# Designs tried in a protein design chat: miniprotein binders against Protein Hikeshi (HIKESHI). Part 28

Target 1, 195 residues: Protein Hikeshi (HIKESHI), of Homo sapiens (Human) (q53ft3)
Amino acid sequence: MFGCLVAGRLVQTAAQQVAEDKFVFDLPDYESINHVVVFMLGTIPFPEGMGGSVYFSYPDSNGMPVWQLLGFVTNGKPSAIFKISGLKSGEGSQHPFGAMNIVRTPSVAQIGISVELLDSMAQQTPVGNAAVSSVDSFTQFTQKMLDNFYNFASSFAVSQAQMTPSPSEMFIPANVVLKWYENFQRRLAQNPLFW
Short names: E, the ipSAE of ESMFold2; O, the ipSAE of OpenDDE; V2, 0.75 times the mean of E and O plus 0.25 times the DockQ between their complexes.

## First folded at step 24 (miniprotein)

Design ee1 (from dd1 with K119E; at its last look DockQ between E and O 0.69; V2 from the best seeds 0.00; counts 0 for: pae E 2.0 > 1.5)
Fold by ESMFold2, look of step 24:
Structure ee1 (fold): chain B 195 residues (1-195), chain A 119 residues (1-119)
Amino acid sequence: as target 1 above (195 residues)
Amino acid sequence: TPRVRAMMLMWRAILYRKRGDLEEAIEKLEKALRLNPKDPYAYLNLGKVYKRLGDLEKAKEAFEKAIEINPDSPLAWYRLARVLEEMGRTEEALEAYKKAYELDPENEEIKKELERLEE
């Protein structure tokens, strides 16, 4: 349903559900994060007339959560890049994450997604500097993400002759990663919104 | 997959509930629960739908089922407490609010309701 990406970290695709209509991603070591990408995986579109409000939460000096509205994702705008580096001392927003079982630890912030009526979302005002990208940059971002993953994985490639036996470790042949990359890249070129 | 289909039905039920199409919301939630019978969030949604219909007994039963599946949910206990209070069962509501507070003591909404009833 949703994905969450921070530069230099693995993409998160397994949001914690905290209500029938609310989902959360943890962001450990949030002080080092400048931007976060929130996107729809494409497996479960919103019903017609609904979308997602995206919030950022961090603990204040007393350890109490401070929630800020970053912006939105919808079927028509299924991804967005949000700048969070300037928000870590900001004013809290009105938010719907009240009676939730949300664990808080030091240096862990959260991204919250609330599934809402589009009419309700139209009445909400995000914090002023959060959104930095439009839907029309979606393909460019996705291609950069693919390139980053492939380059990272291939930098650890070894030949079979260079391997030593390690029966407690699991290995993936490098050509599996390449095949996935080529297939995804081809499908993205055919339809930038296929996923 | 069955889980994907169940989630799609639950999101449609949320839409119907918010529009006031409460019988349609129940239909979708019952279908979602046939596909995923142990989903506490489907029961939470169902309880909210029955509460809007005015069927407080069925709302209570739905929230109790959500608690049976996930007893550590402050949301489920809070919603049960709200329906118990509306039924006039104040002592039981107080106990449910206390449980919600124990599970999430930093929650101002729960704290406010608990303080109101203990006055």
Scores: ipSAE 0.539, ipTM 0.838, lowest interface PAE 2.0, mean pLDDT 80
Fold by OpenDDE base, look of step 24:
Structure ee1 (fold): chain B 195 residues (1-195), chain A 119 residues (1-119)
Amino acid sequence: as target 1 above (195 residues)
Amino acid sequence: TPRVRAMMLMWRAILYRKRGDLEEAIEKLEKALRLNPKDPYAYLNLGKVYKRLGDLEKAKEAFEKAIEINPDSPLAWYRLARVLEEMGRTEEALEAYKKAYELDPENEEIKKELERLEE
């Protein structure tokens, strides 16, 4: 139903359901995270008139979770990028996800999604700097994601001489990955919203 | 798949509940439960619907079913406790709050309710 993506980490596609209308992703080592992407998987759309309010929770000085509204996802906007690195000093509440079975570890933050009426969502005010609205920020995030992927893939690169015969495995030439990377960068530079 | 269909019904039930169409919400939840009879979240939703309708007995039963399926849900125990309290069943409510607190001892809302009832 929902996915969560952090640069340099595996995509999370299995949210913990904590209520009939609430879902949570755990973010270990959250202090190292600058941006998070929340997206719909496309398996189950929202009913007409509904969307998802996206929240971020971090432990306060007392170890209690502080929830802040980041923004929204909808059928019309099925993905969003949020900056979370500067939210530690913000004000929040414990109310949205109270009395739910949520793992509370000092180094682990949470992304919460609450399924709500669009009319109700329109009355909510996200924290000011959470939504990545600037093209520059989006481009920087995308570039970091691309670089991470390229670095990861290239770390497995071996020369022909280093290859061990494995007939059951498929191999992709490293130059194919590089060409894809270059083409994607070119498209991104031309139009950051080309998809 | 039946699972996907059940989830879609659940989401529609949530829509109807939030809009105040409580009868429609019940219908969708009943259909969802026919597809997935051991979905604790369907019963949690059903309990909320019955509570809003003022049928506290059915709300209690729904939350009890949720607990039967998932006894480690602080939310289910908390919701049950609130219904019991509204019914005037204070002792049973207190036990339900205690159970909720045991499952989530860091929850300040549950703690406050316990403190209030123990005074």
Scores: ipSAE 0.764, ipTM 0.912, lowest interface PAE 0.6, mean pLDDT 86
ESMFold2 (binder alone), look of step 24: mean pLDDT 83; pTM 0.790

Design ee2 (from dd1 with K112E K119E; at its last fold request DockQ between E and O 0.74; V2 from the best seeds 0.00; counts 0 for: pae E 1.7 > 1.5)
Fold by OpenDDE base, fold request of step 25:
Structure ee2 (fold): chain B 195 residues (1-195), chain A 119 residues (1-119)
Amino acid sequence: as target 1 above (195 residues)
Amino acid sequence: TPRVRAMMLMWRAILYRKRGDLEEAIEKLEKALRLNPKDPYAYLNLGKVYKRLGDLEKAKEAFEKAIEINPDSPLAWYRLARVLEEMGRTEEALEAYKKAYELDPENEEIKEELERLEE
């Protein structure tokens, strides 16, 4: 139902359900994370009149979770980008995850999604600097994500002479990745929401 | 798929519950459970609905079913404990709280309830 994406990391599509209306993604090494994308997978939409409140939780100095409301996802806005890097020193807010068994590991943060009525969500106040709402910010994030991917992929690039024979593995020419990257950038520049 | 349909029913049940349409919530949950009889979250939701209706016995049964399916859920034990407490079954409530605490010893809410009942 939900996905979570951190630039340079694998997409998470399997949230841990902790209640009938609550889901959690684990974010290991959260201190290195600047932005998180939360999105609906498109398999199951929210019922009309409902959405998801997105929370971020990190351990404080005592190892206790500090929860903050980042923002929202809805059928009308099925994805959102949140900046979490600046929140790690913030104060906790009210959250609906109090009675949930959330694994508390010092290096692991959580993204929590609480399914709520839209009317109730409208009364909630996200932390002010978490939501990346501008098209420019989205473009910047996407560009960074693409760059990260390209850098990651290119780090594995080897010449044929350097290749160790592995007949069980498939190889993609680096040029294909580059062409994809260039095409994607072009499309992104033309329309940041081309997909 | 049946799984997707069950989930959609669950979401609708949540909607109805949150709106206060408790009878409709029950109907959707029952349908969901027909599709997936081993969904602990459906029983967790059902328990909440019954609790809100004031049917504590059915709430208890629902939470017990959730526990039967997933005994390692602190939430299920916690919710059971609260219902038991509301029923005046203090000893049973205490046991349920203890179990919840064992499963989630860092849960302050559970700890507070235990401390309150042990006084």
Scores: ipSAE 0.785, ipTM 0.918, lowest interface PAE 0.6, mean pLDDT 88
Fold by ESMFold2, look of step 24:
Structure ee2 (fold): chain B 195 residues (1-195), chain A 119 residues (1-119)
Amino acid sequence: as target 1 above (195 residues)
Amino acid sequence: TPRVRAMMLMWRAILYRKRGDLEEAIEKLEKALRLNPKDPYAYLNLGKVYKRLGDLEKAKEAFEKAIEINPDSPLAWYRLARVLEEMGRTEEALEAYKKAYELDPENEEIKEELERLEE
């Protein structure tokens, strides 16, 4: 239903459900993270009239998590980039994450997604530090994502002469991945918003 | 994908519950539970629907089913405690609050409710 992507890390697609309408992703080593992408996988759209409020939390100095509203994802805007570097302890408003079985590790922050009515979301104000980054920052993020895909796919590349085929396995030649990467990178450099 | 369809029904039930269409919400949740009978979150949702209807006995039963499926959920115990208290069953509510607190001892909301009832 949801995915969570941080540059240089594997995509998380298995959110922990913590209530009937609330889902979380763990972000270990959160202090090294500047931006996070939250997106809908496309398998489960929101019902008409609903969307997702996206929150960030880490253990406060008081030992209680403080959930801060970053923004929203909806069927019409199914992907969003949020800046989480520089968020302040104690900055936030009412949050929907109450009594839940969430493991609280000091170095692990969390992204929370709450499924809500669009009318209710229209009355919420995200914290001011979570604005989508400038075009230059978006281009940098997408460049890192493309580099990640290339490195990941290339780690499985083998010469056909070096490998015995198996009917239950599929492989890709490295030059096909390189060609795709070069073409996509060229298009992104021409228009960072072509996607 | 029966579990995907069950989740779609659960989110639709959440929509109906929030809009006050409580009978429609129950219908969707019963369909979701036929597709995924061991989903504790469908029972948690169903309990909230019954509580809003004022049927505290059915709300209690739904939260107890959620606990049966996932006994380590502080949320399920907390919601059961809230319903038990509303039913006037204070000693049982206290026990449920204590269990919720044991499962999530850093939760100030649970701690406050537990301290209130122990006075």
Scores: ipSAE 0.611, ipTM 0.859, lowest interface PAE 1.6, mean pLDDT 77
ESMFold2 (binder alone), look of step 24: mean pLDDT 83; pTM 0.799
OpenDDE base, look of step 24: ipSAE 0.760; ipTM 0.911
ESMFold2, fold request of step 25: ipSAE 0.556, 0.595, 0.570; ipTM 0.846, 0.860, 0.851
ESMFold2 (binder alone), fold request of step 25: mean pLDDT 83, 83, 82; pTM 0.786, 0.790, 0.783
OpenDDE base, fold request of step 25: ipSAE 0.763, 0.763; ipTM 0.912, 0.911

Design ee3 (from dd1 with T1D K119E; at its last look DockQ between E and O 0.66; V2 from the best seeds 0.00; counts 0 for: pae E 1.8 > 1.5)
Fold by ESMFold2, look of step 24:
Structure ee3 (fold): chain B 195 residues (1-195), chain A 119 residues (1-119)
Amino acid sequence: as target 1 above (195 residues)
Amino acid sequence: DPRVRAMMLMWRAILYRKRGDLEEAIEKLEKALRLNPKDPYAYLNLGKVYKRLGDLEKAKEAFEKAIEINPDSPLAWYRLARVLEEMGRTEEALEAYKKAYELDPENEEIKKELERLEE
């Protein structure tokens, strides 16, 4: 129902449930992580009037968990990018994970998601500048990344008559890349947060 | 997938519980438990619904079922202790708080409640 992605790592889609309304993802080697993406998989939407508060937890110098509110995911904003690189020396905030059976390895941080009423979430303040971008900014970045990928891949396009004799190499026809690009653009225009 | 349907029902029950529609929450949770009978979190939710309804005996029974499914849950023991205390069963509540503390001795919330009840 939720996913968690760190650049250069496999996506996590199997959150550990720790209460009827609370879920966690482990983040090993958290000192090397600058950003994390939290998103809804789409199989189980929130009921109307509910959403998810997203928290980051790391062990402090005493080994005790420090929880910080990063932001939110909702049916209307089903994914968000959070910057966590500056949070590893911060203070804890009010959080709902106090009486949980959460298995914790000393060098592992966690992302926590608490399912809450939207009215309750509106009174919460995320720590610092954890949220990276608005939907418009994310859409613009994603469009430019897609344009860059298409231009890069297209610079290697050759006709069949121009191909070098490398029969052991796998090739992707330029038309496949174009079709992927067109499909992705259409989906992005329909829902900038579909990923 | 019955487990997906059960989770959707459980999340809707959470909404109803938080808004005070306790009869509807029970209905959704009983449907969820028919689809996923071994879900300790559905029983934890059900216990909270009965506690808010004022039916402390049914709340106790629900938390005990959650413990039967997952006896190593400090949350389940903590919630059982809270309902036992509200029932005036102070000795049993103290025992349940001590069990919750044993399972999670670094939990300041459990420790605070245990200390309060002892003195």
Scores: ipSAE 0.552, ipTM 0.832, lowest interface PAE 1.8, mean pLDDT 78
Fold by OpenDDE base, look of step 24:
Structure ee3 (fold): chain B 195 residues (1-195), chain A 119 residues (1-119)
Amino acid sequence: as target 1 above (195 residues)
Amino acid sequence: DPRVRAMMLMWRAILYRKRGDLEEAIEKLEKALRLNPKDPYAYLNLGKVYKRLGDLEKAKEAFEKAIEINPDSPLAWYRLARVLEEMGRTEEALEAYKKAYELDPENEEIKKELERLEE
């Protein structure tokens, strides 16, 4: 239903459901995270008139979670990028995820998604600067993700001579990945919002 | 996929509940439960609907079913406790709050309710 992506980490596609209308992703080592992408998987759309309010929770000085509204995802905007690196100094809002079985560890933050009416969401005010609105920030984030993927994929590259016979496995030539990377960069440069 | 259909019904039930169409919400939840009879979240949602309708007994039963499926849910115990308290069953409410607190000892809301009832 929902996915969560941090640059340099595996995509999370299994949110923990904590209530009938609330879902949570755990973010280990959250202090190293600058941006998070939250997106719909496309399997189950929101009913008409509903969307998701996206929250971030980090432990305060007392170890208690502080929840802040980052922004929204909807059927019309099924993905959003949020900057979380500067949120440590913000005042917490009321806990929208009250009596829920959320694992609390000092180094783990959470992304929470609350399914709500669009009308109610329109009355909510996200924390300032959490939503990546600048094209430059978005481009930088995308570039970092692309570079990370390319570096990761390239680390597994082997020459033909180094390949061990494995008839059950399929192989993708490294040049295919490179071509994809170059094409994506070109498209991004032409229109950062081409998707 | 029955699971996907059940989830879609659950989301529609949430929509109807939030809009105040409580009868429609019940209908969708009942249908969802026919597809997935062991969904604790459907019962949690059902309990909220019944509570809003003023049917505290059915709300209690729904939350109890949620607990039966998932006894480690602080939320289910907390919601049960609140319904019990509203019913005037203070002792049972206190026990339910205690269970909720055992499952989530860092929850300040549960702690406050326990402190209030123990005074």
Scores: ipSAE 0.770, ipTM 0.914, lowest interface PAE 0.6, mean pLDDT 86
ESMFold2 (binder alone), look of step 24: mean pLDDT 85; pTM 0.814

Design ee4 (from dd1 with R5E K119E; at its last look DockQ between E and O 0.80; V2 from the best seeds 0.00; counts 0 for: pae E 1.8 > 1.5)
Fold by OpenDDE base, look of step 24:
Structure ee4 (fold): chain B 195 residues (1-195), chain A 119 residues (1-119)
Amino acid sequence: as target 1 above (195 residues)
Amino acid sequence: TPRVEAMMLMWRAILYRKRGDLEEAIEKLEKALRLNPKDPYAYLNLGKVYKRLGDLEKAKEAFEKAIEINPDSPLAWYRLARVLEEMGRTEEALEAYKKAYELDPENEEIKKELERLEE
């Protein structure tokens, strides 16, 4: 139902359900994470009049989780980018995920999604600067993600002479990946919201 | 698929519950449970609906079913404890809170409830 993406990491598509209306993703090594993308998988839309409130939890100085509202996802806005760096000093509460079976590890933060009425969501105030609203920030995030992908893919590149025969495997020329990368960058530069 | 249908029904039940359409919520949950009879979250939702209706006995039964399916859910035990307390069944509520605390010892809310009942 929900996905979570950190640049340079594998996409998470299996949220832990902790309540009938609440889902959680674990974020290991959260201190190295600047941005996170939360998105709907498209398998099950929200019922009309509902959406998801997206929360971030980090351990406080006492090791207790502090939840902060980052923003929202809806059928009309099925994905959002959030900046989670710098939120360590923010105020938060244990609600709405207080009495839930959540594994707590000091180095692991969590993204929580609470399914709520849109009217109720409208009354909530996200923490400042969490939602990436600037085109520049979005572009920077996208560029970083693209670079990470390119670096990852290129690390597996081998010359023809280095290839081990494997008839059962299909190979993609590195030039194809490069061309895709260049084309994507060009489109991004023209319109950051081209998709 | 039946699984997807059950989930869609569950989400609609949540909608109806949150809007106060409790009878419709029950109908959707019952249908969801016919498709997936071992969904602890459906029972957790059902328990909340019955609690809001004032039917504490059915709320208790629903939470007990959730626990039967998933005994390691602090939330289920916590919700059961609250219903038991509202029923005036204080000793049973205390036991349920203790179980919830055992499963999640870092939960301050559960700890506070335990401390309150032990005084």
Scores: ipSAE 0.749, ipTM 0.906, lowest interface PAE 0.6, mean pLDDT 86
Fold by ESMFold2, look of step 24:
Structure ee4 (fold): chain B 195 residues (1-195), chain A 119 residues (1-119)
Amino acid sequence: as target 1 above (195 residues)
Amino acid sequence: TPRVEAMMLMWRAILYRKRGDLEEAIEKLEKALRLNPKDPYAYLNLGKVYKRLGDLEKAKEAFEKAIEINPDSPLAWYRLARVLEEMGRTEEALEAYKKAYELDPENEEIKKELERLEE
């Protein structure tokens, strides 16, 4: 249902469910993290009228969790990039992750997603400077992805003469596309700006 | 899949519960439980629906079922304790709060409720 990605780390797709409407991802070594991407996997969309409020939690100087609202994901905006590097010394805000069994260790922060009514989400105010998106960066990423795919796939092309039904056409074995996708996903998970 | 369909029904039920359409929420949760009978979160949701409906006995029964499925859930014990307290069953509520605290001893909210009732 949800995914969570930090640059240079494997994507997390198995959120810990902690209530009927609340899900958590652990962020170990959170002090080295500047940005986090939260997204819908697409397998379970929100019902119309609902969305997800996204929170960040870190342990304060007493080891107690401090929760801050980062922003939202919805069916209409199913992914968001949040800057967290400036949030690790802030005050907490109202949050829905109170009486729950959430495993804590030192230096582990958490991303929490609460499934809520859109009208309720409209009344919430994220911490400033948390939500980040860039049209230029996204455009560059998309173009580099297309170029990378084309160059990789083209290097494995075979002529139609190697497949008797249509000798004048070039063909690409299907496993080449899969291998490209796996390599690209791995690199993106390890370095979102590798392109 | 049945598990995916059950979760979609549960999120639908959350929507209906929050809107006050409590009977429709129950219908969705009963369907979700037929697809995934061992889902403690569906019972937790059902308990909240009955509590909002004012049927504290059915709310208690739903939370007890969630505990039967997952007895190590501090949330389930906490919600049972809240309902028991509202029913005026303070000694039973205290026992449920103590169990929630044993399962999550760093939870300040549970500690606060225990201290309040032990005074």
Scores: ipSAE 0.566, ipTM 0.844, lowest interface PAE 1.8, mean pLDDT 78
ESMFold2 (binder alone), look of step 24: mean pLDDT 84; pTM 0.809

Design ee6 (from dd1 with E108W K112E K119E; at its last fold request DockQ between E and O 0.57; V2 from the best seeds 0.00; counts 0 for: SAP 70.956 > 70)
Fold by OpenDDE base, fold request of step 25:
Structure ee6 (fold): chain B 195 residues (1-195), chain A 119 residues (1-119)
Amino acid sequence: as target 1 above (195 residues)
Amino acid sequence: TPRVRAMMLMWRAILYRKRGDLEEAIEKLEKALRLNPKDPYAYLNLGKVYKRLGDLEKAKEAFEKAIEINPDSPLAWYRLARVLEEMGRTEEALEAYKKAYELDPENWEIKEELERLEE
């Protein structure tokens, strides 16, 4: 139902369900992370009148988790970008993840999604500056993400002559990735919120 | 797919529960469980619904079913413990809290409840 993306890392599409209405993504080496994208996979929409409150958890100096509300995802806003780098020294807030089996490793942070009523969400106050609200910031982040992906993918590009036979693996031509990249760039330039 | 349908039913059940439509929530959960009878989260949700209805016995049973499916869930044990405590079954509640604590020893909420009951 949910995905989590950090630039330069593999997309996470399998959230750990910790309650009937709560999901968690683990973020190893979280201190190197500046932005996180949380998005709906599109497989199962929220029921009408519901959305997801997105929280970030990191260990404090004592190793205790500090939770902060980052923002929201909804059917109308199925993806959001959050800046988490500046939150590492922030104060904790009330959160719904108290009695959950959450991995507590010092180097691992968590993104938590709590499914809630939209009316309840409207009463919640996200931490300041966590949500990347500007179109420009969104565009810049998206561009960086795309560039990162393209660079990553292209680093594995080999010619047919260089390929080692691996019948168990599927290969994607590099030109397909490039074409996708170019198309995405064009669409992004036309409308940063095209997707 | 049946899995997707079950999940959609679960989401609707959550919606109804949160809105206070507890009977509708139960109906959706029962349907979800027909599709996926081994969904511990459905039972966790069901237990919460029954607890809100004041049917502690059914809440207990639901949480026990969740535990049966997933015995390593601190949440399930914790919720069971709370129901048992509300029922006045203090000894059983204590055992359930202890189990929850064993599964998640860093959970402060569980620890606090244990300490409270052991005093």
Scores: ipSAE 0.771, ipTM 0.914, lowest interface PAE 0.6, mean pLDDT 87
Fold by ESMFold2, fold request of step 25:
Structure ee6 (fold): chain B 195 residues (1-195), chain A 119 residues (1-119)
Amino acid sequence: as target 1 above (195 residues)
Amino acid sequence: TPRVRAMMLMWRAILYRKRGDLEEAIEKLEKALRLNPKDPYAYLNLGKVYKRLGDLEKAKEAFEKAIEINPDSPLAWYRLARVLEEMGRTEEALEAYKKAYELDPENWEIKEELERLEE
């Protein structure tokens, strides 16, 4: 029903259910995480009129969870990217994650998803205008990630004259990376949600 | 599949419960339990529906069934304690709160309610 993705880590697709309407993903080593993607797997859609409020939890100096509302996922917007790098301190938000079943690593950060009425979600205010200002749209975040990938991959490119056979190493010709980059940028500009 | 159908019924029941359509919520939960009879979350949901209806005895029975299925559930013990307290069964409520706290001592909501009753 839900998935959680952090760059450089395996995708998590088995949320721990902690109440009839609440699910969590553990985020070990949360200090190294800057962004998290929360998405619906498509197996079980929300009933009409419901959606998911997405929260971030981190342990405070006493080891107690501090919950902050990141935003929402719905059937109409089933995937969202959240910046959490600036949310590892400060005051918590009003949240629905009180008594719940045990999370096996309660001293680690978590992503929580609460299944709620859309009308109730419309009255909630996510934290961090400053966190949003660093990634102001999904398209711009994706563009910056693409630029980073292209620049990184291009730094390992070799010319046809420089290429040597190596059975243990893989090489990417620069023109292939450039064509991929150009095609992806065109598709993203035409339909930001094509992926 | 039966598990997917049971979960869809569960989420519909949550919708109906939150909207106040409590009879419809019970109907969906009974159907979900026919498909998945040992689902502790269906019983936890059912207990909340009965509590909202004011039928504290059926709420208690639902939470006890959730505990029977998963005795290490701090949520089930906590909700049982809340119902027992509302029924005026304070000694039993205190024991249920203590069990919930033993299972999850880092939970502020459980700790707060236990401390309130112990004075």
Scores: ipSAE 0.697, ipTM 0.899, lowest interface PAE 1.1, mean pLDDT 79
ESMFold2, look of step 24: ipSAE 0.606; ipTM 0.858
ESMFold2 (binder alone), look of step 24: mean pLDDT 83; pTM 0.789
OpenDDE base, look of step 24: ipSAE 0.762; ipTM 0.912
ESMFold2, fold request of step 25: ipSAE 0.610, 0.606; ipTM 0.862, 0.859
ESMFold2 (binder alone), fold request of step 25: mean pLDDT 82, 82, 82; pTM 0.779, 0.780, 0.774
OpenDDE base, fold request of step 25: ipSAE 0.751, 0.758; ipTM 0.910, 0.910

